VHH binders against Protein EARLY STARVATION 1, chloroplastic (ESV1). Designs and how they scored, part 40

Target 1, 368 residues: Protein EARLY STARVATION 1, chloroplastic (ESV1), of Arabidopsis thaliana (Mouse-ear cress) (f4i9g2)
Amino acid sequence: RSEKSEERRFDQKMSAHGAGIKTSSSAVPFASPKSRFLSKQEKFYPRCTPRLTGPQSRDTPPKRDTGIANEKDWGIDLLNENVNEAGTNEDGSSWFRESGHDLGDNGYRCRWSRMGGRSHDGSSEWTETWWEKSDWTGYKELGVEKSGKNSEGDSWWETWQEVLHQDEWSNLARIERSAQKQAKSGTENAGWYEKWWEKYDAKGWTEKGAHKYGRLNEQSWWEKWGEHYDGRGSVLKWTDKWAETELGTKWGDKWEEKFFSGIGSRQGETWHVSPNSDRWSRTWGEEHFGNGKVHKYGKSTTGESWDIVVDEETYYEAEPHYGWADVVGDSTQLLSIQPRERPPGVYPNLEFGPSPPPEPDLPPDQPQ
Key: E = the ipSAE of ESMFold2; O = the ipSAE of ESMFold2 at other seeds; V2 = 0.75 times the mean of E and O plus 0.25 times the DockQ between their complexes.

## First folded at step 17 (VHH; framework vhh_4orz_3)

Design p03 (from n04 with R99Q; at its last look DockQ between E and O 0.54; V2 from the best seeds 0.65)
Fold by ESMFold2, look of step 17:
Structure p03 (fold): chain B 368 residues (1-368), chain A 122 residues (1-122)
Amino acid sequence: as target 1 above (368 residues)
Amino acid sequence: EVQLVESGGGLVQAGGSLRLFCAASGFTFRNYAMAWLRQAPGKRREWVALITRTGYTDYAESVKDRFTISRDNAKNTVSLQMNSLKPEDTAIYFCAAEQYGASWYPEEYDYWGQGTQVTVSS
């Protein structure tokens, strides 16, 4: 059983929810470490490589909290010829590079390249696989998978894919991206996992979300969020974050919102559990009626409560900032994948029945 | 209807071997990563092994070098060869599937089988 596809976003803009706004925090903050924000690679001047030059070593884990890349950020460049080569660098490290293609039913073709390396003493290794897939249903896919370990004992694995396909029920084209990253430390009690996805169709349907989990020293955390736009004005966003310590302290924050045409709701909970199992909780909600009135309510286990109706304009993100037109423009390599040529006489069967049967043969009469 | 059906479990002597199989139907198998997870009585479900769409494999530390995961995209099956079994390997073993990628975290798998019992006697 899978999670519901609905998406929610944590706003972080907490202002008064009526009178008595306060949170009983004092809890340990979330252990989602900040990462440095950097621009993408800004240069594109490759040099010719000498004969027998191997790929450069890749001995660092992937970065956290980067969002999901588009195809250009990966720089997928599949080899056109079949390759099977290997070598040794001057520092004693080894490398390999291979490529090929697989064929299958219904016009399936996968063109792929794989490469990797290993340090002289074997203490670090890495691999990368890149592929391009298509078939006669109109399915197209670009993808990458990377993995490695380093001399510190860190290990990682990641994948990314971008897919074009037709939805079986609506017959609409969809472009979907997804990525998964995992890494763990070899020297400390630390490891993390992230999964991201984005899905788009031509009528404005959009789904985005992430799962992020990890441990850093004595803290562990779980974060999920989602966004869903139906393309007709309905928006669903949600976030569920929580963490715990080895001492038994747990805390979390979750919220959701659902809106259409200025009518909808928001609601959330902030909670904390002490090591002795005492639970504090504060819930809140807003109901928006589309008429300038908003019902705001909430309560806590410490006795705080409010229940008021205010005059307030409703604001929410009714449209995605990045949608179908944007993803089509950013998916040129995916969309340019050429399917395998169809041999003569192989056509799609759009009807259930077979072609008319061949005319039956008759036994020949006596010709004499 | 998505189905994952495990088989090959049973009672085995410590130091022995078993091979588990999982037959998949109702989805495009080549687009999914596959995994084996297990749950001992009174314990949380834990990851054992995974195999991605490209054939990359990874194993829990407790089973490294003893277990081998493999897949057959033509038959829509995944298998787990289990050697040098220990009493600590006693559990219900589940086949699971996740679209595109595979995880060390059980909560990330989309589809699950009903499980097959493996019991290792001392």
Scores: ipSAE 0.639, ipTM 0.844, lowest interface PAE 1.6, mean pLDDT 79
Fold by ESMFold2 at other seeds, look of step 17:
Structure p03 (fold): chain B 368 residues (1-368), chain A 122 residues (1-122)
Amino acid sequence: as target 1 above (368 residues)
Amino acid sequence: EVQLVESGGGLVQAGGSLRLFCAASGFTFRNYAMAWLRQAPGKRREWVALITRTGYTDYAESVKDRFTISRDNAKNTVSLQMNSLKPEDTAIYFCAAEQYGASWYPEEYDYWGQGTQVTVSS
């Protein structure tokens, strides 16, 4: 029995608001219920303190559906000198703090700081690592990793990074942010994992998305979604969410939309599979012609069907709410990272990946 | 071209030990988390162990305290020391890589090796 347990951090109550992305779902149930009340993302506080005292444990498990923090929310403050300190608190717990530098080829440098603590009996612990990386290819990275466990055996891990690089094919600056978070119960078969990302380039290309997986109460769930803006008015958004029980019931919902200049389409499916493999589904679609007319169609395995054209205004989000200018303004610490001075006559190795520029699409009538 | 090449598999008696190695090339190894996954006949591919860019490790409950994952960024290798092997550990073992972080979920990995067979006899 545990009346006050950290497994409540794995329950079905969710706060909605990742990286500011608007999400929608069909009328059928989601695999992972959402809270009706929105919550702010929890503020992160630095664990590094002045050298007068040891670091204090502020580390808490990550929370679901909190998206990606800005660099300012982490409060990363790397030490300029090497530190290797450790001590014992009055209650018998131990602590440490360290810092250092790693060097490598092509001007690579990683400045890092690590801190943590452990209870006297070893039943709980926490660790937090911060870093700045750079090299001579224009790459810069700012990042965090945190982990911990408590006396009940619950454990957690998360990472966050913000990366600047030049695209190897276009020579265009790109910034990306990503976070991965996971937590599991030590006493129940429960746990969850989330990956979030945001990618931006200087010409307005934007990609955002998330993968969210978990298990609770004999259910497992998978949620994926993405948003893609080409920077010239083209938008693609999609979701794919589903769940299953241990006994074989499965259900889900997926949809996508593509739009440019008021012309585009939406389509989706809601489905359910019984343990005996009977499948119910309902599909739907919309075609928007940019003239006030919309073709709506759909069908279900229970006999519902429609195929009509209606008069309806087209609405969709044509531009990202948060783009290149915003991410540059919010990435001051990343952008201020100073690479190692390059001696005369020393040049970086350039990255030429296996991903060549895309080829044009084939015309419809060409052999495939 | 990205390559992950596993080695060290084979036939081992129950209770024995085996060490798997994975050599990586074609990508910046220090920027990737590494993992071992396995697939037994008739089973789904399952995560076994992971190691992040900072050296944080995690293990599946079925192998905890018997298996140890480690990495060598200077040699671009990851290894899996497997002790106290059981017949249930018989599977094809795969080395995998994911950029930035590491996952319990196989679908999150960007690169995969071809696998190495481990067979544990009674």
Scores: ipSAE 0.747, ipTM 0.887, lowest interface PAE 1.1, mean pLDDT 80
ESMFold2 (binder alone), look of step 17: mean pLDDT 86; pTM 0.869

Design p04 (from n05 with N31D; at its last look DockQ between E and O 0.84; V2 from the best seeds 0.75)
Fold by ESMFold2 at other seeds, look of step 17:
Structure p04 (fold): chain B 368 residues (1-368), chain A 122 residues (1-122)
Amino acid sequence: as target 1 above (368 residues)
Amino acid sequence: EVQLVESGGGLVQAGGSLRLFCAASGFTFRDYAMAWLRQAPGKRREWVAFITRGGYTDYAESVKDRFTISRDNAKNTVSLQMNSLKPEDTAIYFCAAERYGASWYPEEYDYWGQGTQVTVSS
């Protein structure tokens, strides 16, 4: 970042509106540190050679805070034929692989693959399912579901999907992604949940966000945020984060911003509630006029207040960093899904210029 | 119009059993996870069990090994078999649906039923 940008950040950090509001350490949820000893080496699925021992074991939970990912990060590779295989490894563990097709109304097709394994004593197991879905409305879906448990009692479940559909109001193509991941400990009072989504249309409309929740011993946390770009210069971003302890302490931060054409506002609140229900709160706001002037204001429940106008250039992200062109380029497997072939209907041949279209046969009971 | 309609609630003695049913309409059932949640008098709504699109199930610790969730995609129904009922299981039970994923957190569900009362007497 340039020297001018760095100096502006220092000035913004020292401004009356932001100095007390932008401290993040006391306001963010306490999250458990992830141990490197819980991770396993990942094998590259397309380059793994077949073995007589079956699929490799998948007995560890997913990692927290890794984002939504795209289709190539998952490496989805469906089987081309209906498979039903099972076996037992040398160590007594079992495995299976299967695949198939589900068919339904309006051209619905789900092409899927499933595999899994379990330990000899049944104390651990895992399952993975991958699919491609389509129908005659132009809907397409690519997805995965994974789950498992291990001998420590940990359990997990995750899903990811990427969808192509036609928006019913705008008639524009949309690509949407969503993911959920969750895991809980078998031995500690600990668990976490994440939901992520990203939605895009061809005119630059973009919506992104996450819900991230969890618990570690006496502390629980919640984090929500969202971003909305209308594709015409309007931007809305927001966050809402809070945490609590079993002792009754609660705290949080929230803020939002709305901008169009260099004009807009930001506002937020930092708050704390003690175990005896005493509440402290500090609010702040900024009004940006697009002319180098910013009105900054705020107040607290302890009587602090400010209301000033400063010389400050307005900065905000007017366009998403990752948008329609990027998601299209990263969604080639989704876009290549082949729907079921439609049965041909009875349809007149319109190339037939001098003769009328063929007339269908009359029912046998028509009058002569 | 989306509808979730619960049934099968009632009064039962402690140690008894009930089976709840939820009939779903107005959405593509196979694309949704289904869940049961409950609310006792004066308490916050809490998650009881869910079943994902792929058939993965999870249960709240207080009902684990006593309750069983299942779904029938052909009939657009989800059910909750409740065994070894205790007075603390007394609540209004709600059927809920979430598109694509399943959650321990009530705020993540897209559709809700009106609920069915379960009362467990000692």
Scores: ipSAE 0.700, ipTM 0.867, lowest interface PAE 1.3, mean pLDDT 79
Fold by ESMFold2, look of step 17:
Structure p04 (fold): chain B 368 residues (1-368), chain A 122 residues (1-122)
Amino acid sequence: as target 1 above (368 residues)
Amino acid sequence: EVQLVESGGGLVQAGGSLRLFCAASGFTFRDYAMAWLRQAPGKRREWVAFITRGGYTDYAESVKDRFTISRDNAKNTVSLQMNSLKPEDTAIYFCAAERYGASWYPEEYDYWGQGTQVTVSS
């Protein structure tokens, strides 16, 4: 329905011919109507368990996050021995737990544990997998994957991982955390998705962000944000949020800021589109010169405009609150993962002394 | 060079079956979830199925119980077995990859194949 939809970073120009609908920003979390509240998720697996103890069943979707977990919040604790067991609980539900190793090229190894359960009538089930991975490039990974379905048809899936890797050319160490969660209702038009990431390197580069999406009946929403620190004083932060209804009303709010050494800019847009495709928009900007002067400007499709210079101190977050030293200190389990033994550089690659295996005797070719 | 190459598309009568394959190269396959998405004529691209790094699978409601996604990490392949095909399944089918996680949302995928046509006649 747009007459022009040129896409640029955080800025999009469109023609509008009518009075606009008020645009509002909203980040309301979606919750399933079947679940009155989310209870705190207990850690199910003690460090040393009896052989006949099975995992507890899971039948509710996970909570939405307010941030990404660290490894201590998950409490991943792989068994040191192989396990392959299954059983039936007193309530008739079944369970299993297993563990093992996967091996691959270039020294790849994945140590893993998996457990799951299924209700007696088969109407619900869940699975949880933990792992530690490594290879000979310096890669290490710690992670978890969980999923479930219940008798009402709700389903969910989530993962979290923490990864160490080294750039092959620069030998620069990097730690990345990422997480995803998804849940959907089996009985109504409702579901949500979220993705989080944090990335760090040894020179102070930091990137964080989230994508959070959802739907409840006739309404859908999207929220994206990010922040980036280059480790040398440059900062970028941004958001982009929008929502829509089934009947075609859409609205959104976006902004960004970029700063270096007290000099930079902020800019943004609020917008909405009516069901008849008329678009209202208001843009704004600030240029900060680092000398106590700020150029402020903006305009709207209803004719509002301004272009002034004011006296204003420049404030922004110049450094991340959580950086490389913090993530290294919070990643001790990841860093302790032991790679596979490399093949000996000397043994068995050496031939023994002067008696190598003889070749078969063949007459030499000898032309006349 | 990252590549996802689909194969196995074609023309099939309603009620028939096809198996799609996707061969992946140029990235660490085991670090990615794999997905199939499709685009019917005049419609937006929609998610069909994914399989995570750990083997968890999920399907769009319109194809559940008829389609089966699977992966082979040793061969760097993902496949989609499509049974009981309907004319509504007619589309270009794309293989896609997302690092670490799997999504219902096409915008979250990092790598895409060129697509393979599936046509289901009635």
Scores: ipSAE 0.729, ipTM 0.884, lowest interface PAE 1.2, mean pLDDT 79
ESMFold2 (binder alone), look of step 17: mean pLDDT 87; pTM 0.880

Design p05 (from n05 with Y105F; at its last look DockQ between E and O 0.44; V2 from the best seeds 0.00; counts 0 for: pae O 6.5 > 2)
Fold by ESMFold2 at other seeds, look of step 17:
Structure p05 (fold): chain B 368 residues (1-368), chain A 122 residues (1-122)
Amino acid sequence: as target 1 above (368 residues)
Amino acid sequence: EVQLVESGGGLVQAGGSLRLFCAASGFTFRNYAMAWLRQAPGKRREWVAFITRGGYTDYAESVKDRFTISRDNAKNTVSLQMNSLKPEDTAIYFCAAERYGASWFPEEYDYWGQGTQVTVSS
């Protein structure tokens, strides 16, 4: 998780008696009914559940603003053999488990498991798939895909993955983590998605960000942000949030900062566009000179302006709170994936059958 | 350089069938989710179907049981079999790709083809 994403989740969820600001980056307020299977079971059952009692329920939709889960949170445990099982739980719900193993060119190997369930009346269902992939280039991937529907027609879909690869340009190892989460209502014009990513290399290059979208009836909104650390002290951070209505009203807030060695800038804009395309905006900026002086300026379309230089210390985060060492420590299962060994067999080595015994007075044997 | 090239569009009578085809290049195809989306005159682009990297599929309610999405990782192609076509299926159909996962929302797809026209007459 990044500190920036946690702060923005807090900003998106601030409400009631805090600060007195009440804007709706309007979180989509819909709920999915829980599986009745959970209400009929003890609070805990073993992960090695007998097949007649089915797998642990995985029919819970993703939650907004939760970033990228740790690989251990999924409990990924891939089977070494192909499986295709199904059954019925005590409450009448059905379940299945299957697993498989795919091979391809250049040492490609995908080990996968898939499971799912369906309520007794067929009104709700869920699936979850796990996989490990590798090939002979050193590529490794660990992933999850999860989906479901409830009796009211709400649907959800979530993917998560970790990837190890060698960057083609730099030849450095990279670890990349990502998650995509989405849900939609079956009864309302409501839905949301989030896409999260984190990328790391051993020299400190780090990129993190998220794209978020939501809709409730006639209103839609977006949030995007990014952080980029070059591993040599340069940092760029930015956020862009905006919303619109079907009638054409749009509004937003954006800002960025860029720093190196105490020198850099921050700038931003708050804006509003009416349905007839009239635009209000207010911009601001700070220039940090690295000597205790900061130039602060701004203006608006309504005539506000300021332009001053003040004495002020410069603070910014030059290094990520969560970096390469952390992601390596959190990606143990990914890193432990063993590439496929070369197939049993004989590599071409220009072997021919045994030479025939020499005959007296015969020409020389074939070249070796 | 990423390329998605659609083909197979055309004019067809209601109740007929078409098969759309999308050829992909410039990326490791098996690592991407693929989708078909469409845009009818005067409407916003809408999702039609997707197929995940692992082969799982989902469809918009308006096309469920009539359309089938498929992928061929060996040939880097995705196709959309469209049966029992209706005049309301008339639209430009786009192939799209997303590295991280499949989505119901057009905004999540990073790569798009130029589209192929499908016209269904009564």
Scores: ipSAE 0.113, ipTM 0.622, lowest interface PAE 6.5, mean pLDDT 78
Fold by ESMFold2, look of step 17:
Structure p05 (fold): chain B 368 residues (1-368), chain A 122 residues (1-122)
Amino acid sequence: as target 1 above (368 residues)
Amino acid sequence: EVQLVESGGGLVQAGGSLRLFCAASGFTFRNYAMAWLRQAPGKRREWVAFITRGGYTDYAESVKDRFTISRDNAKNTVSLQMNSLKPEDTAIYFCAAERYGASWFPEEYDYWGQGTQVTVSS
């Protein structure tokens, strides 16, 4: 089942990164909790039904730790005609379906479809919207937003989008995916949030990452990670996981690596803070010279230390497993979005929107 | 240049109402989720409410059913209607924007306004 693989992936990312044989007596802080927010039905059901009948109910929260879906997983299929329908099912529940298109400046067009339902007593409801957007700058977007609540008081929302755009100066194509998912319980202090992204350009630059958060009563945990490939052999990867209780106990594990052509470094820290602010820490590092020699070093607040050079055969991956060619092949619906027809004599005005800072999310610095 | 400019803050008595506005410029407003966050004296900045690109809204429990966030994509504005105000609501209120999605977490927002002071007298 997917929930078991998600737990195993989460737990396995918390493994030790440095030279130091020591087992912690504390419980594994980053294991996925048993989530009441798992989907009750497999995602293979269509997300919409024929327009002459009510849509299928979507009153189940999204699943955690599933990564970013591709367009095939969503099956977005906007109608070419406007729809505005509503009705009542035999059990008293209500539903609606609508669609339309919005037009704007610079050739902007948004084709959209929206559907939803509500139980007879209003205890359960859901909404899902799909869209395709384009303009004359070459921008295209395919996306989804959904939300709902169930009779147990749980609530959720989710968005997913896939974007094609061109760099302002170079015409370098980029495809970007992002998703945010969240769900929370109506009856207990439990909830979770995930943000995922993947960015690709035609020269092989790739950025991926996630921010995750979970809460169960008085315990909260976070996981953040990033991967960056410059398309020319440079790789940066990092992970930062931590947890805390409301009484002030905190613990975590983080690491990063930077490599170019087999030369680079890895470093990390495992740490714990007691409620009275006493901090235990073990740090480690590796420097890889690209000739089979690896400098390994580290120390802890309990006095442990090491500083050695060893001969070690190492693996280095210069390219991502999933890159530009893959995302282009998986983005055919996005790429096929047809812009509005230009009136004769109209020339495009380039609008790319504000550029975010070009730097990827950096690993968090430790306080003090 | 991206700008978020808050307005509508001020002094109000407990039980009163106030409406904040945030005018956005320098980016494609419809591509951003918008949020209000606040920082009380001596406290960390906390999330108050957000509204997504598709209009979904969520609120911090302490303001639920008293505050209403809304957006106007034609005017590039987001507003926060604050009713039944309490002295605990005294804070600097910030408008913030995040591309595509919204978040409970202040560190996820990329653009921020300078803030507007709201003071609720007991």
Scores: ipSAE 0.595, ipTM 0.830, lowest interface PAE 1.8, mean pLDDT 79
ESMFold2 (binder alone), look of step 17: mean pLDDT 87; pTM 0.882

